# VH-VL binders against o60147: the designs that were tried, part 325

Target 1, 175 residues: o60147
Amino acid sequence: MLEKNKYLYIFRHIQTNQVLLSQGNVLKKTALFQLPYPLQKPVAPNGMRPAKLRKDHWVPLLKVEFPNESMFQSVFMQLLNYRKYRSVQPLTSDLLKLPIPVRRRKIMRQEVPNTIADLADILNKEKFPENSVRLQLSDKSDSEYADWPPSVQIDSEEIKLSRGFREKTTVDEAR
Short names: E, the ipSAE of ESMFold2; O, the ipSAE of OpenDDE; V2, 0.75 times the mean of E and O plus 0.25 times the DockQ between their complexes.

## First folded at step 15 (VH-VL)

Design og12 (framework fv_lerdelimumab; at its last look DockQ between E and O 0.03; V2 from the best seeds 0.00; counts 0 for: pae O 9.7 > 2, placed apart)
Fold by ESMFold2, look of step 15:
Order: sequence, then structure tokens, then C-alpha cells
Structure og12 (fold): chain C 175 residues (1-175), chain A 121 residues (1-121), chain B 109 residues (1-109)
Amino acid sequence: as target 1 above (175 residues)
Amino acid sequence: EVQLVESGGGVVQPGRSLRLSCAASGFTFSNYGMHWVRQAPGKGLEWVAVISWDGSNKYYADSVKGRFTISRDNSKNTLYLQMDSLRAEDTAVYYCAKDEGYKSGWYFDYWGQGTLVTVSS
Amino acid sequence: SSELTQDPAVSVALGQTVRITCQGDSLRSSSASWYQQKPGQAPVLVIYGSNNRPSGIPDRFSGSSSGNTASLTITGAQAEDEADYYCNSRDSSGNHLVVFGGGTKLTVL
């Protein structure tokens, strides 16, 4: 059978710079479970899991096209696990010196470069065919957070969509 | 000296609840992710759960999801495990463990002595 | 499943060298750590990152890895080395973060 292409969509929060991973070109409410659990104490309200998904707060960071669903699922699960591993790592001495609100903001600001580095690390360890994985970024300079394997072709065109990863239709644009 | 001391184990009937505590000393508790690991009598080690430094991320083994809740109180240097809907197969010595962190693996450098939970009718 | 496989038992003559192995697919992308456990005691970390020895662990303990296999080597085995030995790793393909091997009982003859 012919294999169908599969896409990984990664979003960035416009204010916190946190990252969400998605199988689809629009976020589902369940993606919010990737964010930290809200604490009852008000020590770090920014970046906690919100009550509802505000799709206007999440913009495209990058999109990855895989040649088949098996490759996509493998990379997607590994990325989710990398994020879990990072979330439970001990704090570095640099972070310990910061007041908790500043510390949390610094951790959140690292999610974009960390996620890009983790994606590249996974792809470097996989044995994917040369040029089989197409990467498209909203900001091509973000590719500089990592060294990419020969399997990855970085699209020369940046993502220029104003919301999500889907193209606006004439009906949607007219509304 | 780093120390981890578990408490709260005992004998309990299936379907009941039990809360374990792990008192931490000798390190800055709020820096670290903390784990629960259990060992059934005569069996090997089984990872149970982890909680992030501030308690905002929690992850569980499939065998305990929805029944166990990991939590922490950094002002008391204490890790907790709330165990609900206990089953006979939850019978084990429960250890708390500290992860010093390693980029591509685990580095559980200190463990408590454990507390025994026995679930029997 | 993301199992780590260890031989259930291994013997070594006093003063001789023994190798304990841990095998599983997760070790292709995760380093292994090794824990020594004596009866009635908590585990003690003896090797981390596949080949690093924590401070205070005797030089006779060393680690190595290749492919999906990690090894713990004890050279010049002593009576006090008699214990259960566990490896662990990350679970790169599953939803458990930590996976332990089934353990190896080392007997020093």
C-alpha cells in the first residue's frame, strides 16, 4: 500500500512562549493537558493550564511533514516524552538564584529552543531516508537552535498563516 | 547528609485508601523532581509516579493512573502519595527517590528505606 | 512493552570478575543506571549514565553500553557485593517515564 503523509504541528503561546504539540492543524482542548497543572497558590499564574483553550493565543511555530503515519507517531510520542523528562528535571543553579515568578518565565522562554533541539535530536537518532522529512518554520532563524540530519529538508518558505496552520478559505475570510 | 524517610504504610483492606509521606532533609527539596518506586514482596522494582519541583507536573505508571495521586508540600519538605481504591497487587514496600538529573537517563542518587503497604482482606 | 531484561541469577567466585547485563529497546536512546540492593535495604546507586560511578562507589564497579544492552562489571568481587542488581532507563516509546529491569541476584561463592 501507498503511505500517506502525516504532519506534526507545533504551536507557540504569544505571551508565555510555551509550546504545544498537535497531530492536527488546529489545537484540541486536550492539548492543554501538556501545560502545567494550575497550583492553588498564586505563586506562578502565568503559563498554568487555563480553564479554556484560547486559539487566538497560539500561533504556528513549525510544521513537519513525515512520509508516513508510523514515523510521525514515533517522533510525536518521543517529543511528548522529552517534554515530560524536562519538566521533572532538577533546577540548575542559575535558575535557583531567581525569584519564582522570574524563574518560571525563564523556564517557559526556553521551551521553543528546547523543543526544536529535541526534535532535531530525535531526527538525528532515527534512520530516516535522506530528504524524507520536510520542515517549515514561522521564523527560519529558529532552525539555528539545532543541527539537522540529512533526512530533513527545511522549506524556504516561512509559515505566514495568521491563525493555526490551516489556510483561510474565502468563506472564512469574508466572515 | 541527604535523607528520605517514608511513613504511613500499614495493613488495609482492598478498596480502601492510604496516604504515604516522605520527609526530606539534607538538600533543597524544592529543586528536584521526586519519585515513588515500589517493590512487591520477592519481586523487582516498579516505578509508580513522579512530580516536578513545584508540583505543577505529575506523571503515573499505567497500573496506578486514576487511583494514586502524587503531591508535595515544599514548605514542609514532604512528598505524598494518596492511594485510593487499593488492590491486592498494590502490596509492596514504597520508596521515595530523588533524581539528581541526567540528560538521557535517570540518576536516582538517594532512596528512603521504604514503608510497607499490605492490601489484604 | 518497554521491558528491560536481566538474567535472574549470576554467580561469581570471590575475587573474580562478573558482568551483569540489561537488555531492551529503550537502551538504544537512554542511558542506564544500576542499583545495588541488599536484603531488607533500600537500593543504592552504583552506576549512572551507563558508565559513570558516583562518589564513594568502589573502583571495582564499572559500566558499559552497546546497542540495546547495558552491562555492569564487578572486578575482584567481594562478599559484600552479594546483592540484587537493577538497571533502569527512560521509556522512549511508551508512556512510563522510568523502566526497571527485573533484577539479577548476584551470588559470591
Scores: ipSAE 0.755, ipTM 0.879, lowest interface PAE 0.8, mean pLDDT 87
Fold by ESMFold2-Fast, scan of step 15:
Structure og12 (fold): chain C 175 residues (1-175), chain A 121 residues (1-121), chain B 109 residues (1-109)
Amino acid sequence: as target 1 above (175 residues)
Amino acid sequence: EVQLVESGGGVVQPGRSLRLSCAASGFTFSNYGMHWVRQAPGKGLEWVAVISWDGSNKYYADSVKGRFTISRDNSKNTLYLQMDSLRAEDTAVYYCAKDEGYKSGWYFDYWGQGTLVTVSS
Amino acid sequence: SSELTQDPAVSVALGQTVRITCQGDSLRSSSASWYQQKPGQAPVLVIYGSNNRPSGIPDRFSGSSSGNTASLTITGAQAEDEADYYCNSRDSSGNHLVVFGGGTKLTVL
């Protein structure tokens, strides 16, 4: 069996800071369904679902390795549920003071710290073995958005892939 | 004073449609996600649907997915539930509920008085 | 499907303490909230976030949680506390956002 179900690949949008979750190292167009529905009246960039997936606009944020598929599935489903919950939560008073387009940009920018905080919250509530979950980040300072439990090991090396989580090939290694 | 007032309930034949409304007052309606929760006669509470503050995110219980559509009009402080392809099992009091939220859980701080939908032949 | 489990009925004598329980895997990762419902009326929030009371709810109502179990305690039960009580939490399975318990009918004797 391929190791696909042991890894959670988390991507962020290079401009909006929106987050997409993936079970594979390459985003599928269906991942766009994680983004908000289009509103009737279009506005300048507002974080809504685009018609096409542009893979060059999404970069690695975080890769999570679980010891088995059961732990992966539990955390992945809880993280999706947290994201749905956040999308329908009341707005804070500071957001209400902002014009709608500015408000949406601020909400989008918060998806990275929120996703990292939610992942840590889930892992703190689960009783996984010490050092059983590995995190590898593109920017290690993003780990500071949360307090991590003893079950988490953060890799010393950051993700240095230029185009998503693509695996090195013979061609890439020659460069 | 927060108030939620549902309307649009009634007796309807199986396979037909019905639209429920919920008029909200006493809070900044456009700040909150809004929910529909139903209760069949003599039964417990069942969550139906939710809509985000701006209407860009909507989620449904599997039992109603593809048949019900939640929507809102923030300019009128009104929440809607369009119910298509109604079944006998949809017979229930339908409540409009406001979600205050909490860091680690759901809670509904205000509920309307409900509107009865009876699906019968 | 992770529905929360409640006993269908419980009784308490006037002025005595009663504990209503709610159990499910969702409670390991999500706080419980509790609602009181009287016949012909809408539910009323009595406890949220496991142990917080909304404004206007008497201090005889309290909540607690441990593992997969949440409890609502009424200390010194009054006649007006006779009602159905429901718990809810987030759905840990990810299939929906909210799950409710089946409800507990409290009779004050």
Scores: ipSAE 0.702, ipTM 0.834, lowest interface PAE 0.8, mean pLDDT 86
Fold by OpenDDE, look of step 15:
Structure og12 (fold): chain C 175 residues (1-175), chain A 121 residues (1-121), chain B 109 residues (1-109)
Amino acid sequence: as target 1 above (175 residues)
Amino acid sequence: EVQLVESGGGVVQPGRSLRLSCAASGFTFSNYGMHWVRQAPGKGLEWVAVISWDGSNKYYADSVKGRFTISRDNSKNTLYLQMDSLRAEDTAVYYCAKDEGYKSGWYFDYWGQGTLVTVSS
Amino acid sequence: SSELTQDPAVSVALGQTVRITCQGDSLRSSSASWYQQKPGQAPVLVIYGSNNRPSGIPDRFSGSSSGNTASLTITGAQAEDEADYYCNSRDSSGNHLVVFGGGTKLTVL
């Protein structure tokens, strides 16, 4: 009933800080394919890509409302491309000195700020109309990870999403 | 297509128990809270209970608190209402309704066809 | 718990406009939704979020809100619109999380 096709939701894994992009406010299993590493057991953080989507392990990071689906799709695809690009970049010498598990954790922890920065960069390049994009963050401080263009209006209120999916209701607030 | 199908209604004597079921399909059941709403014959709609998506939170109307228990099995896409200590005033068509929120609102976008519960001596 | 009040009955001539109003304190902080119920049938959502129509609902149905009131308007009433209409909102008291109005019976003349 609600139009979801113009809404970008970004979720963060509570343990690994990995990031998943979602069209709409509900995470799909297919979202796990966004993660750059093969499916592994057990679930994160021991694995880079959990075998199953545990929605309760994902919390909302931000919500973006675009003027239309086309703009959403453009930004969504670009975000995916940015992620892919990073995944194939050579590791720094500092990272290479670390044990593999530690290295992976560090890389994953950077996904949140990187994703926010990517989003800002993409939006800066897109040059959308002023105040045409509405950004709502779960934590307002996360907006500090990037400079936002005039097209972006940052909401004064933080997003109220349940883990892994839809807007919180009174029932969810008790958690 | 979203479908909600209630079952378990019938005629029962006061003080007895009855368990209602609601089979859900056409949507990701585990992503949504679910409600029971009832309607006495010739009367209006009355909210009964709600359960969160994972069943961790439950709330009840004062009229049924302590007597009714809402539960769910997400593996079976089924919502339940255990009704104990039934009273005549509990006589109603019981609807299961899918939860939905919009900003500060809270509404039901889908309803079952209801199941009739009659409490009589 | 909060209460929502509706007129028990209203009438409208075919093709005319009718407004059904719901009043209550909960409406000051929560958006209203409206449900249509025909005899022997389950309620059907016709308006949510004050003025949003679900898919399949005719555009003659609209919603509005002001203060502690919400209204459902049918512009150009049709015979099939004869039904009971219920408003609801979120209950701010936290006890009854959802509250319904008493319902309005709409007769199309």
Scores: ipSAE 0.007, ipTM 0.587, lowest interface PAE 9.7, mean pLDDT 85
ESMFold2 (binder alone), look of step 15: mean pLDDT 90; pTM 0.928

Design og13 (framework fv_lerdelimumab; at its last look DockQ between E and O 0.02; V2 from the best seeds 0.00; counts 0 for: pae O 11.8 > 2, placed apart)
Fold by ESMFold2-Fast, scan of step 15:
Structure og13 (fold): chain C 175 residues (1-175), chain A 121 residues (1-121), chain B 109 residues (1-109)
Amino acid sequence: as target 1 above (175 residues)
Amino acid sequence: EVQLVESGGGVVQPGRSLRLSCAASGFTFSSYGMHWVRQAPGKGLEWVAVISWDGSNTYYADSVKGRFTISRDNSKNTLYLQMDSLRAEDTAVYYCAKDEGYKSGWYFDYWGQGTLVTVSS
Amino acid sequence: SSELTQDPAVSVALGQTVRITCQGDSLRSSSASWYQQKPGQAPVLVIYGSNNRPSGIPDRFSGSSSGNTASLTITGAQAEDEADYYCNSRDSSGNHLVVFGGGTKLTVL
């Protein structure tokens, strides 16, 4: 039998550094509900443009392999909840010194180190077997944002994909 | 020092609306998430809603979702709760609370004295 | 009906030790905080982050946690400790970020 949904795919926005979590290697439009700040700008005086998922704007950050779907679901849900908690947490004094638009950009840019730190925190609290969770990063230095428990193996090979986690198909190459 | 003062409570009929306010002082209001927590007479504490530092993110308890709207005005150091389609079950003392949550938990270091909302026909 | 379960009442003799417990799945991944509430008053934070005491809270108050259970211990209970005690933690469910226990009424005999 093949285990489904034992991989967590984490994407980073190329301009804002915001992060999206996915159960699959292709982002769904509903993933945008995770964002604390919308990517859309106000367009009309009577409203904003609808949220748009530009798949070409999201690149791989991190892929996490769990030994089974149950462990994946537990960590995935906790990580989503950590993102909600962070969206309402108190601001540090460093952020208060900045004008509001600059402050928001800095908060967005911190999502990468924050997500990595949150993942490590969850894994440190869970009592998973030694070397049972495998991490593969696009930039291995991002692993330095956290201290990892014995349950984690970090892959020596980096993710070299630039268009999300899926490899180019013949159809994609024709586009 | 830190003070939170609620106002706007009163007696209201079912199906009507009421707006609560919470005036904050003694801390940098614009840097904290703010919560509403309620307590029905003789009952326990129930979390109602939270709003982020700039108002861009809000979350609600399922019991009030779609009926209540939390908002804030950082220029006035004031938190609001707009309560629409009120039900008898919404009768409670409403507290505003300051959030000093840890990453691994939430805690409310300061609470207002509360404002009583009675929904009765 | 709440995600965190507390016994509704507990009693302790003056000067003795009492333990109030809070149980729920959310405590496996989140620390508990504890609040004291006297009649007609707002809640007061007495323990946060499982076992940290705010300034002004007496040494007799302490906290602990293990698995899905958190505890508030009052060592050498005083008459003024008579109150309702509530725990809270982060909620593991959908839209809720915070969940409270049902409360425990402490009577000091």
Scores: ipSAE 0.686, ipTM 0.837, lowest interface PAE 0.8, mean pLDDT 85
Fold by OpenDDE, look of step 15:
Structure og13 (fold): chain C 175 residues (1-175), chain A 121 residues (1-121), chain B 109 residues (1-109)
Amino acid sequence: as target 1 above (175 residues)
Amino acid sequence: EVQLVESGGGVVQPGRSLRLSCAASGFTFSSYGMHWVRQAPGKGLEWVAVISWDGSNTYYADSVKGRFTISRDNSKNTLYLQMDSLRAEDTAVYYCAKDEGYKSGWYFDYWGQGTLVTVSS
Amino acid sequence: SSELTQDPAVSVALGQTVRITCQGDSLRSSSASWYQQKPGQAPVLVIYGSNNRPSGIPDRFSGSSSGNTASLTITGAQAEDEADYYCNSRDSSGNHLVVFGGGTKLTVL
C-alpha cells in the first residue's frame, strides 16, 4: 500500500505490552529486531525478543500520518534511538529489589506510555507546521500520556484494531 | 477496492453556482486529504483544490481562489466542491483524487471517473 | 507557482523504448509522479516518488530523476501504452499544492 511512505504505525503486544514500530500498516518480521537482545543489555532478560513474529499477538496502538516520508523517517529513527537509550540505562534501586520476572513485566508495561511520551517529545522538538501531523489512537485515553505540540492533530476517531495490520477499512469490514 | 464517484456536474450559465460531490469508499476516508483536479476539453490536468483530512486546512489554485470552496463530510465519506461565480473557463471534467505523499512530493494514487461541468451562455 | 514542461508529443515503435521527460524547478526539491490517461478515461498513477510503481503497473514502466528533470521510461512499448502522460510534483508555493506538466501524447507505431 502506498500509505506506508508516510505513516507510522505502532503496535503493542496483547500480552506483554511490548511495542513495535512499523512503517506502514503491515507489521514486518524485521520489526522484532527492535526488541532488546539479552546479550546486549542487562535490563533486557532473555525472552523479551520472540524468535518468531506472531502477527496475531500484535495490535495497533496508534497511527501517525506525516506530511512526507522524510519527516516520518526522522521521527522513526529518533524513536528507535530513544528506545535504545532506555535499554542501556541502569536499573533503579526499586527495580533491582524485585525478582527478575516481576522486574521484566514492570519494564515491559512501561513501554507503551514511554513510547507515546517519546513520540510527543520528539514532535515537540521537531517543530513541524501546525496541524501537519495527524495522530490516531486505538484508545483515546492514551493521548493523555503526553503533551502534544500544535503540529499534532489528534483524530477524534479511534483505530479499529486489526491484529498485525492497519486500521480496518471499509473493505475489511465487508469481509 | 478504492472507489471515488463524482456527481453534480451539468450545464450552467456564467455567474451561476454548482456543487460537486465525490463519494469515497474502500479506504479510511477520514485519514486522507482529498483533491479536486479538473481538465478542460482537449487540455491538460489542472490542480484545483485540496482539503486536509479533518477539513481544517484548505488550499486553492489561484484560478479558483475566492470562488470555489472545498469541503468534506467524513461521516458520509463525501468530498464537496462548491463552485460560485462560474466562468466559461471553468468548463472541465472535474476529478476527485485521493491524496498521498512521498518524501517531499504530493501525488494522487486514486482518481474518480470525473463529472463534466459546462459553463455556457 | 512552479511550472512543469513536457514535450507535447512523442512516438515509439512497438517493442522499443521511449523516455518522456518533465522539467521544472520544483523537481529539484520534490519527487515526480506520473499519470497515464487514455481517451475518455481518468488518469491512472503509473509512477510515484520518481521510481516507484503501484501495484498493477507493468514493470516496463520506470522512473528516474536528475537535477530539475524527471523521466518516465517505457521499456518495450506496447500498443496499450498509447496515451497521454502527465508528470506532477509538489508546488513550492504551498505544502499541499500540486503542479502538473502539460502532458505528452505518446503514439505507439
Scores: ipSAE 0.000, ipTM 0.557, lowest interface PAE 11.8, mean pLDDT 85
Fold by ESMFold2, look of step 15:
Structure og13 (fold): chain C 175 residues (1-175), chain A 121 residues (1-121), chain B 109 residues (1-109)
Amino acid sequence: as target 1 above (175 residues)
Amino acid sequence: EVQLVESGGGVVQPGRSLRLSCAASGFTFSSYGMHWVRQAPGKGLEWVAVISWDGSNTYYADSVKGRFTISRDNSKNTLYLQMDSLRAEDTAVYYCAKDEGYKSGWYFDYWGQGTLVTVSS
Amino acid sequence: SSELTQDPAVSVALGQTVRITCQGDSLRSSSASWYQQKPGQAPVLVIYGSNNRPSGIPDRFSGSSSGNTASLTITGAQAEDEADYYCNSRDSSGNHLVVFGGGTKLTVL
């Protein structure tokens, strides 16, 4: 009926620093399809797509508030595609000289700065109205990975929740 | 000298399978994403699939998704395309292509000569 | 699906200048690459990053882009430039990653 604000939620893995994009403030199992498919080994390397979502391993990185569904869908799809483009890019010489487990770990550690830079690149190219997009980070220093367009207003309040994007209930406080 | 050589094309009935190979030389195969691109007779280029350097990420055009499987063997410097449930509309020359990488677009700097796949009764 | 539109055919007199265009919304966020294909041959990259010429490609080939349009320009067209020309880009609105234009047949008169 009425236009409703829409949110993009981005999670970081507590160990690998990999990134997952989400339409909701809680990750769904289908988000795991964003992770690389495990090669056949007795034990899948860390960072490959696991059989089960461990929600306790994924913490807030940032969220973005859009004024409508159309802007959200455009940015969300593009950001998913940027991750696919990066996954098929050639390795740099620095990465090639590393043993494969170390190489994969270094690639995973680049996901946070790369995702933030990609989000900013998309927003710079979309030319949205000034201050129409609100960005909130868990660590405000992460905004330094990119130059943000005038359309983006960076919230002064950091995301302080240690699990998910929802505040704990008073029931938890009473325990 | 960078070389890409496709093989495995041929004439096959609808519903059957073929496996294409692309032998790579003259570059560090294991550091590049590799693509398959096809061209039906008298038609334009159509992207088919891509595979990441270690094979852990694969993506497909909708027209082949669920029927084709891209894979690689970095120890043999070889790219593969397993084509199952073939249809007449899959008839094309199949090229493998190397992406040199560019930050905001594609850079397919080397292509094989192609292998012809004909699907007919 | 292809989101890149090219005219099917263009002609140029020998020694004259011709411009081949490629249009699509994905070009607002993606650079274009251009490929030359002669009959019975594999495509050859002639322009990448919208305006960069690979080593070994003659100076008469140049590229440009503006908005949702990319252009390939051949100045002083030669007989050997007669070929099909394809652009490609990323697929900003879909899941195909790579999109090719339909191709333009260049005839040198």
Scores: ipSAE 0.808, ipTM 0.902, lowest interface PAE 0.6, mean pLDDT 88
ESMFold2 (binder alone), look of step 15: mean pLDDT 90; pTM 0.929

